VH-VL binders against q0aze0. Designs and how they scored, part 291

Target 1, 268 residues: q0aze0
Amino acid sequence: MKIILVNNRFKENTEKKAQEIAGQLSALNVEVIIDNGLDEPYAGTVDFIMVLGGDGTMLRAARRYGQRAIPVLGVNMGTVGFLSNIEINELAEYLPLILREEYSLEARMMLEVAVFQQQSLLTRVFCLNELLLRSNSPRMLSFALEISGQKLEPYRGDGLIVSTTTGSTAYSLSAGGPIADPQLDAFIVTPVASHIINKRPLVVSPEREISLHLLEEREAIIGIDGQIKMDFGAENRVLIKRAPHPLLMVNLKAKPFFTSIDRSLQRQ
Short names: E, the ipSAE of ESMFold2; O, the ipSAE of OpenDDE; V2, 0.75 times the mean of E and O plus 0.25 times the DockQ between their complexes.

## First folded at step 13 (VH-VL)

Design X9 (framework fv_ragifilimab; at its last look DockQ between E and O 0.02; V2 from the best seeds 0.00; counts 0 for: pae O 15.3 > 2, placed apart)
Fold by ESMFold2, look of step 13:
Structure X9 (fold): chain C 268 residues (1-268), chain A 122 residues (1-122), chain B 113 residues (1-113)
Amino acid sequence: as target 1 above (268 residues)
Amino acid sequence: QVQLVQSGAEVKKPGASVKVSCKGSGYTFTGYYMYWVRQAPGQGLEWIGVINPDSGGTTYNQKFKDRATMTVDKSISTAYMELSRLRSDDTAVYYCARGFEYETYLDYFDLWGQGTLVTVSS
Amino acid sequence: DIVMTQSPDSLAVSLGERATINCKSSQSVLYDSNNKNYLTWYQQKPGQPPKLLIYWASYRESGVPDRFSGSGSGTDFTLTISSLQAEDVAVYHCQQYYSTPLTFGQGTKLEIK
């Protein structure tokens, strides 16, 4: 059995714990590949991915490995969020189930984001939570939103969020979007400080294609999962679709979404 | 061994063009953005542009947009930068460099080529 | 364009003493969403390409000696060499990567006094 063990050396000082866990797994004849963010994503075949850390580390793992149809387990190391399944002090208890593959999987939709300069593809990236279009100055943006070729009235404001249901509890929530059941597949389109009163949050079929471009020359930013930053200007267009493959999250321990909502949000 | 190896020095007349090559080895060539930067003698560093070696997509410093062309040949892990209509103030060492991140071109460079001196004189 | 201004243009420091190089950006290079400063320092010795020292303003690259450190946020940044050694004679450049075009400071030449 071959496992990728993902940690974030630069944020949570999880490197020592990752080495300890890798040693324990190796003693059980499990081959371990450590991904601490310093090297290329491992390209070879693996059976399982274990993420040590909070939601931020899971977001990076999802972007690196989410399209590969590999089970991904979130192991919390201190800050309770929405994407971990078990606590680090429970790992030894659940390890036999992991090794016997006695767990279920929950599919979580991801976004596929393509950013163009004119007609040339600059970047294709996947994300688990959201794409943010935002002004990079005190001036508001004027921009066009198209959904499956249907052009909405122009937007004016600070920006726009296109999120998954998983991302509904992240930046979209702060901007006034709804909390969505992560078992649903949908886009949630949330305006940021819109000057246009009729621009309410939209819940959109995952089968739609969403396109954004600026209507005036302005300095703007595309943000991905609150972690990746790109320029966005009048020469750019972004296309957003449902990613070809969902993130396959491992479920070892019941974690009731609705009864835990207030507790999880208080810890962010 | 992870490295970027560039083509040799060139001497050109004003009005000519130059094409500098940069071969990457020891890493997944299409997995990282490739940048071109120049340095005139005794001067600072100046960014020319970036290419996504997987898609071929490019973004240029506007100063060079009409004269610079960046391309890749994925089959031999080699990037190219061609600068046309050369002027004497294009005399510089031209570097290729690899970005650290693969998800964005807004990045710093963790690997540099050895540099290619291009001299433009009449 | 974000203009990067280094100070001083040149600096002479005795062996074993502290060297301080400053870099100022014309706009903030701090991205609020990830709370990171898009600022990097390079060392360049004569006849060589630049070499990465510090990224995200304060994180030391692997293999860089502990005497090098970076600090600052927003628009004002500092590279510090706590105890200068002979091998540290070089030109030092800061670079922003907050937005294109990517831009560099003019460089600071560090010499032994």
Scores: ipSAE 0.776, ipTM 0.895, lowest interface PAE 1.2, mean pLDDT 91
Fold by OpenDDE, look of step 13:
Structure X9 (fold): chain C 268 residues (1-268), chain A 122 residues (1-122), chain B 113 residues (1-113)
Amino acid sequence: as target 1 above (268 residues)
Amino acid sequence: QVQLVQSGAEVKKPGASVKVSCKGSGYTFTGYYMYWVRQAPGQGLEWIGVINPDSGGTTYNQKFKDRATMTVDKSISTAYMELSRLRSDDTAVYYCARGFEYETYLDYFDLWGQGTLVTVSS
Amino acid sequence: DIVMTQSPDSLAVSLGERATINCKSSQSVLYDSNNKNYLTWYQQKPGQPPKLLIYWASYRESGVPDRFSGSGSGTDFTLTISSLQAEDVAVYHCQQYYSTPLTFGQGTKLEIK
């Protein structure tokens, strides 16, 4: 068995913990690759991904490895979030199940985000939470939203969020988006400070494609999962689709989403 | 490549001072505590002190507290250890070493510099 | 200060045979709160800095061959090389990081018989 340990050396001393766990796994004849984000993603085949830390680390892991359809386990290290399944002090208890591959999987829809310059692809990213288009100045943006070829009325405001249902409890929520069942596949399109006060979020079928572009020359930014940032101008276009593969999240311990949602939100 | 590179060998007279440098590369320098350890010829290892490269906070072995000074220049990812009032028994290879711990000064070392020989002789 | 004492100071072992190095601390380096031994082993070859082998008394550092193992708890620890190889010739050091000052054993020189 080969396992990738994904950690963040700057958070909760996850680097040290990763080394410790690596030692434990090695003692059990498990091959271990440690990914602390410093280097490029591991290119070889692996059987399991263990994420040590919080939601941010999970998002990074999802972007780096989610397209490979590998089981991903979130191991919380004292943070507050929605994406971890077990606590670090529970790992020893569940390790035998992991090694025997006795666990359930929950498929979470991801976004395929493509950013273009004219007809040239600048970047393509698979992400778990959301794509954000926002103004990089005090001035509002004017941008076009197109859904499956249907052109909506132009948006004016600070920006727009296109989120997965997983991401519904992230930035989209802060912007007034609905809380969505993570077992549901859908896009959530949430306006950010629209000039229309009553502009409502949209829930869109995962079978549709979403396109964004600016209607005037303004300084804007594309944000992905709150971790990737790139400049976005009038010559750029964003195309958002459902990723061809979901993130396969390992479920070792039942975590009822709706029962714990209030508790989790209160801690943020 | 993750590595620590130290300054070259030094020859000093008794009573003089020596300042050894240690440059980190391939990793975030401020993310790991930097330790200083020395080894006299044919002897074991001896801990001198530790510095937090981010905050500049230090903890010294009491044996060296009055003679050793650890500093860092974050802009060039370099740690320094200065030892004053040198004597013959200070002759040793001096090492910088990286530790994992971020909140305490108690740790083990996964990365070492190549060492700097400091010779104190009249 | 916690005094670390290794034994023996030196030993010679035939290729393919088991090598055993002991390390004793003057007080326990077992932390009750997490049940971990704050003990590490290093390998040092001539002209080189120490290399991390074992941490938390019994966990191998990444890349360390399986023939190396650490055991023990409290005040008595052992580094074992199950089958000595030529490249294992070195000085081995134990270190405690239970309390300051951090302290090392005097080192054990391992040679081929």
Scores: ipSAE 0.000, ipTM 0.473, lowest interface PAE 15.3, mean pLDDT 91
ESMFold2 (binder alone), look of step 13: mean pLDDT 94; pTM 0.957

Design Y1 (framework fv_inotuzumab; at its last fold request DockQ between E and O 0.84; V2 from the best seeds 0.83)
Fold by ESMFold2, look of step 13:
Structure Y1 (fold): chain C 268 residues (1-268), chain A 123 residues (1-123), chain B 112 residues (1-112)
Amino acid sequence: as target 1 above (268 residues)
Amino acid sequence: EVQLVQSGAEVKKPGASVKVSCKASGYTFTDYAIHWVRQAPGQGLEWIGGINTYTGDTYYRRKFQGRVTMTADTSTSTVYMELSSLRSEDTAVYYCARDESYFDYLSGTFDYWGQGTLVTVSS
Amino acid sequence: DVQVTQSPSSLSASVGDRVTITCRSSQSLVYSEGNTYLSWYLHKPGKAPQLLIYDVSTRFSGVPDRFSGSGSGTDFTLTISSLQPEDFATYYCLQATHFPLTFGQGTKVEIK
């Protein structure tokens, strides 16, 4: 059995804990690969991914490994987030279940994001929570949103969020979007400080394709899961669609989404 | 209008402690970590550590581990840095600086800074 | 600790000059998905530092076009295409890919 341990670059004790866990797993004849983000992702066959950290660490793991259909377990190293399942002090209790694959899986939709310069594909990335288009100046953006080739009235404001249902509790929520059941597949399109007040958040079928481009020359940024940033200008377009594979999240411990919403959001 | 306002200058004796505050306004406090950076006379900038205001996690450069404590008070949007067992070489201007965070992720980019707090350690 | 070395330590220049400052890291600053956490700051005596460039080459909001950043891996450059009177200051690079975060030693740009 081969497991990847994904950790956080900024917390020294996360690296120490990862090495400790790797030692324990090796004593159980489990091959362990530690991914601190500094090396290329492991290219070979992997049976399980364990994320040691919070929701931000899970987002990096999802972008790096989410299209490989590998079970991913979130292990809290601090505050309980929306994407963690067990706490670090519970890991020893659940290890036998992990090794015997006695757990359920929950599929979470991901975004596939393609950024173009004119007609040329510049980059393609995956996203678990959201794409954010935002101004990189004090000035508002003027931009076009197309949904499956249907052009909406132009937007004017600070930007736009295109979120999965998993991302509905992140930046989208702060910008006025709805909380969505993460078991649903959908896009949630949430304007950011729109100057055009009749631009309401939209919930859009996952079969649609979403396109964005600027209508005037402005300095803008595309953000992916709050962690990847790209310059975006009048010569660029971005195309967003459902990714080919969902993230497969491991459930070992019941985590009631609806009854816990207030507690999970109070830290924001 | 993003603003970080630090507490005033301090004069301390060797062996004492100092606690510097950094009050944030004009943005959502828990969307940004706060780092502390100092500059001793005639020296460059030195990173001391930081605190993720969303998670409460702290990150201290090893040379300060055991002497520094950073805390955040979300209700007042204020971060505190306490440095104990002061030495004359701790004389410096101490800055707080804002770093975009997303859950436990930090970018490590300091976009807005406090005005600085001079701490003088003399016998 | 990752060492970050700036060059030169100081320079003299006139308004209108093109200025380049280099920053070399003892280890690669490339992180997951190619993210490279290198940023540049301007610092004047008695003032707080100001962010100029982040992620190697991205200008911070409102920073004039005369500032540009470039580089990859371990070698990075800040370029000021045409110095203005307000640009005489000390410049610092910062790496944040590796813990602990480390600044370069600074480059003082003085009027000639």
Scores: ipSAE 0.751, ipTM 0.889, lowest interface PAE 1.2, mean pLDDT 91
Fold by OpenDDE, fold request of step 14:
Structure Y1 (fold): chain C 268 residues (1-268), chain A 123 residues (1-123), chain B 112 residues (1-112)
Amino acid sequence: as target 1 above (268 residues)
Amino acid sequence: EVQLVQSGAEVKKPGASVKVSCKASGYTFTDYAIHWVRQAPGQGLEWIGGINTYTGDTYYRRKFQGRVTMTADTSTSTVYMELSSLRSEDTAVYYCARDESYFDYLSGTFDYWGQGTLVTVSS
Amino acid sequence: DVQVTQSPSSLSASVGDRVTITCRSSQSLVYSEGNTYLSWYLHKPGKAPQLLIYDVSTRFSGVPDRFSGSGSGTDFTLTISSLQPEDFATYYCLQATHFPLTFGQGTKVEIK
């Protein structure tokens, strides 16, 4: 068995714990790779991924490995969030189940984000939470939204969020988007500070495609999961689809989603 | 408008402690981390540490570990930095700075700064 | 710790001059998905530092277009295409790819 431990570069405790866990797993003849983000993702075959940290760390892990159909377990290390399944102090208890592969999996839809310059592909990214289009200045943006070939009336505002249901409790929520059941697959399209009152969040079928582009010569930024930033101008287009593979999140412990919503809202 | 307003100048004796405050306004407090940076006379900028206002996690430079404590009060949108066992070398202008954060992720880019707080340590 | 070295430590220039400041890190600043956490700041005595450039080459809001950033890996550059009177200050680069965060030693731009 081979396991990747994903930790947070700024959380020293996660690094230390990763090393500790690696030692324990090695003693059980399990190969371990530690991924702190400073190197390229491990390209070889692995059986399991443990994410040590919070939701941000999970998002990074999802972007790096989510398309490889590898079970991913979130192990919370004192942070608040929705993407961790167990606490670090519970790991010892559940480790035998992990090693015996006795766990359930929850498939979470990911986004496939493709950014183009004219007809040339600049980059393609798979992400778990959302894409954010925002202005790089205090001025509002004018941009076009198209859904499966249907052109909506132009948007004018600070930006736009395209989120998965998993991401509905993240930045989309702060922008006034709906809270979505993570068991559903859907796009959530949430305007950011639009002056047009009739621009409401959209819940869109995962079978559709979403495209965005600017309607004026302005400088904007594409943000992905709050961690990746790309310059976005009038010559660029972004195409968003459902990723061909979902993230396989490990479910070792029951974690009621709806009972946790109020706690999350109280912190925002 | 984003603003970070720091507490006033401090004069301390060696061995004492100082607690500097940084009150944030103009944005959602828990959406951004706050870092502390200082500049001693005739020297450059030095990162001390940071606090994630959402998670409560703190990040300290090893040099200051054991002497620095950062806390956040969400009810007042204020971050505090306490530095104990003060030395003459701790004489500096201390700045708080905002950093974009996303859950337990920090960008490490300081887009807005406080006006600075002079801390003088002298016998 | 990752060391960040700026060049030069100081320089004298006139209004209208092209100014170039270099920042070199002891290790690559490339992070996950190619992110590079390198930013530039302007600092005047008695004032708070100001963000100029982040992510190597992105200008912060309100920053004049005479400021530009470039580079990759370990070598980065801040360029002022035409120095203005308000640009005389000390400039710092900051890396945030590696913990702990570290500043360059600074570059003082003085009036010739």
Scores: ipSAE 0.898, ipTM 0.941, lowest interface PAE 0.5, mean pLDDT 94
ESMFold2 (binder alone), look of step 13: mean pLDDT 91; pTM 0.945
OpenDDE, look of step 13: ipSAE 0.759; ipTM 0.907
ESMFold2, fold request of step 14: ipSAE 0.743, 0.716, 0.715; ipTM 0.888, 0.877, 0.872
ESMFold2 (binder alone), fold request of step 14: mean pLDDT 92, 92, 92; pTM 0.947, 0.947, 0.948
OpenDDE, fold request of step 14: ipSAE 0.896, 0.898; ipTM 0.940, 0.941

Design Y2 (framework fv_inotuzumab; at its last fold request DockQ between E and O 0.77; V2 from the best seeds 0.80)
Fold by OpenDDE, fold request of step 14:
Structure Y2 (fold): chain C 268 residues (1-268), chain A 123 residues (1-123), chain B 112 residues (1-112)
Amino acid sequence: as target 1 above (268 residues)
Amino acid sequence: EVQLVQSGAEVKKPGASVKVSCKASGYTFTDYAIHWVRQAPGQGLEWIGGINTYTGDTYYRRKFQGRVTMTADTSTSTVYMELSSLRSEDTAVYYCARDEAYYDYLSGTFDYWGQGTLVTVSS
Amino acid sequence: DVQVTQSPSSLSASVGDRVTITCRSSQSLVYSEGNTYLSWYLHKPGKAPQLLIYDVSTRFSGVPDRFSGSGSGTDFTLTISSLQPEDFATYYCLQATHFPLTFGQGTKVEIK
């Protein structure tokens, strides 16, 4: 068995814990790779991924490994969030189940984000939460949204969010988007600070495709999961689809989603 | 408008402690981390540490570990930095700075700064 | 710790001059998905530092277009295409790819 431990480079305790866990697993003849993001993702075959940290760390892990159909377990190390399943102090208890592969999996839809310049592909990214289009200046953006070939009325505002249901409790929520059941697959399209009253959040079928482009010569930024930033101009287009493979999140312990909503809202 | 307003100048004796405040306004307090940076006379900028206001996680430079404590009060949108066992070398202007955060992720880009707080340590 | 070295430590220039400041890190600043956490700041005595450039080459809101950033890996450059009177200050680069965060030693731009 081979396991990747994903930690947070700025959380020293996650690094130390990763090393500790690696030692324990090695003693059980399990190969371990530690991924702190400073190197390229491990390209070899692995059986399991443990994410040590919070939701941000999970998002990074999802972007790096989510398309490889590898079970991913979130292990919370004192952070607040929705993407961790167990606490670090519970790991010892559940480790035998992990090693015996006795756990359930929850499939979470990911986004496939493709950014183009003219007809040339600049980059393709798979992400778990959302894509954010925002202005790089105090000025509002004018941009076009197209859903499965249907052109909507132009948007004018600070930006736009395209989120998964998993990401509905993240930036989309702050922008006024709906809270979505993570058991659903859907796009959530949430305007950011739009003064147009008829621009409401959209819940869109995962079978559809979403495209965005600017309608004026302005500089904007594409943000992905709050961690990736790309310059976005009038010559660029972004195409968003459902990723061909979902993230396989490990479910070792029942975690009620809706009872945690109020706690999350109280912190915002 | 985003603003970070720091507490006033401090004069301390060696061995004492100082607690500097940074009050944030104009944005959602828990969506950003706050870092502390200082500049001693005739020297450059030095990163001390940071606090994630959402998670409560703190990040301290090893040099200051054991002497620095950063806290956040969400009810007042204020971050505090306490530095103990003060030395003459701690004489500096201390700045708080905002950093975009996403859960436990920090961008490491300081987009807005406080006006600075002079801390003088002298016998 | 990752060391960040700026060049030069100081320079004299006139209004209208093209100014170039270099920042070199002891290790690559490339992070996950190619992110590079390198930013530039302007600092005047008695004032708060100001963000100029982040992510190597992205200008912060309100920053004049005479400021530009470039580079990759370990070598980065801040360029002022035409120096203005308000640009005389000390400039710092900051890396945030590696913990702990570290600043360059600064580059003082003085009036010739």
Scores: ipSAE 0.896, ipTM 0.942, lowest interface PAE 0.5, mean pLDDT 94
Fold by ESMFold2, look of step 13:
Structure Y2 (fold): chain C 268 residues (1-268), chain A 123 residues (1-123), chain B 112 residues (1-112)
Amino acid sequence: as target 1 above (268 residues)
Amino acid sequence: EVQLVQSGAEVKKPGASVKVSCKASGYTFTDYAIHWVRQAPGQGLEWIGGINTYTGDTYYRRKFQGRVTMTADTSTSTVYMELSSLRSEDTAVYYCARDEAYYDYLSGTFDYWGQGTLVTVSS
Amino acid sequence: DVQVTQSPSSLSASVGDRVTITCRSSQSLVYSEGNTYLSWYLHKPGKAPQLLIYDVSTRFSGVPDRFSGSGSGTDFTLTISSLQPEDFATYYCLQATHFPLTFGQGTKVEIK
């Protein structure tokens, strides 16, 4: 059995804990790869992914490994979030179930994001929470949104968020978007400080394709899960689709979503 | 709009402690970590550590481990850095700086800085 | 700790000059998905430091376009295409890919 342990670069104790867990798993004849973000993602076959950290660490794991349809377990190292399932001090209790594959899986929709310059593909990335288009200057943006080739009236404001239902409790919520049940597949399109009165958040079928481009030259940034940033200008366009595979989140311990909303949102 | 205001200059004797405050305004306090950076006379900038105001996690450079404590008070949007067992080599201007955070993720980029606090340690 | 070395340590220049400052890291600063956490700061005595460039080459909002950053891996440069009187200062690069975060030793740009 081969497991990837994913950790956070800024928390030294998480790195040390990952090494300790790797040693314990190796003693159980489990092959372990540690992903601290400094190396390319492991390319070989993997049976399970364990994320040591909070929701931010899970987002990196999802971007790197989510399209492989491998079970991913969030292990909380402090602050409880929406994507962790068990606490680090519970891992020994649940390890036998992990090794015997005695757990359920919850699927979470991901975004596929393609960024172009003119007609040339610059990059293709995946996203668990949201894509953010925002101004990178004191000036507001003027930009176009197309949904399955249907052009909406131009936007003017600080930017736009295209979120999954999982991301509905993240930046989209802060910008006025709805909380969505993560069992639903949908895009949530939330304007950021729009100067156009009729630009309300939209909930959009996951079968749609979403396109964004600037209508005038401005310095802008597109952000992915709040962690990946790319310069974005009038020569660029971004296309957003549902990713081919959802993130497969491991469920070992019941975590009711609706009662947890109040608890988790008080942290935001 | 964004503003980080630090407490005033301090003069301390070796062995004492100092607590410097950094009050944030003009943004959502828990969206940004606060880091501390110092500059001793004639020297460059030195990172001391930081605190993620969302998670409460602290990150200390090892040379300061055991002597530095960083805390955040969300009700006043203020971060404190306390440095104990002061030595004359700790004489420096201490800056707070904010770093964009997303849950437990930090970018490590310091976009806005406080005005600085001179701490003088002398016998 | 990752060592970051700036070159030169100081230089004298006139208004209008093109100025180039280099920052060399003892280890690659490439992180997950190509993210490279290298930023540049301007610092004048008695004032707070100011962010100029982050992620190697992205100008911070409001920074004039005469400032540009470039590089990859271990070698990075800050370029000021046409030096202005307000640009004399000490410049620092910062790496944040590796813990702990480390600054270069600084480059003082003096006006002739």
Scores: ipSAE 0.751, ipTM 0.892, lowest interface PAE 1.2, mean pLDDT 90
ESMFold2 (binder alone), look of step 13: mean pLDDT 92; pTM 0.945
OpenDDE, look of step 13: ipSAE 0.710; ipTM 0.895
ESMFold2, fold request of step 14: ipSAE 0.619, 0.722, 0.714; ipTM 0.849, 0.873, 0.879
ESMFold2 (binder alone), fold request of step 14: mean pLDDT 92, 91, 91; pTM 0.946, 0.945, 0.946
OpenDDE, fold request of step 14: ipSAE 0.879, 0.888; ipTM 0.937, 0.940

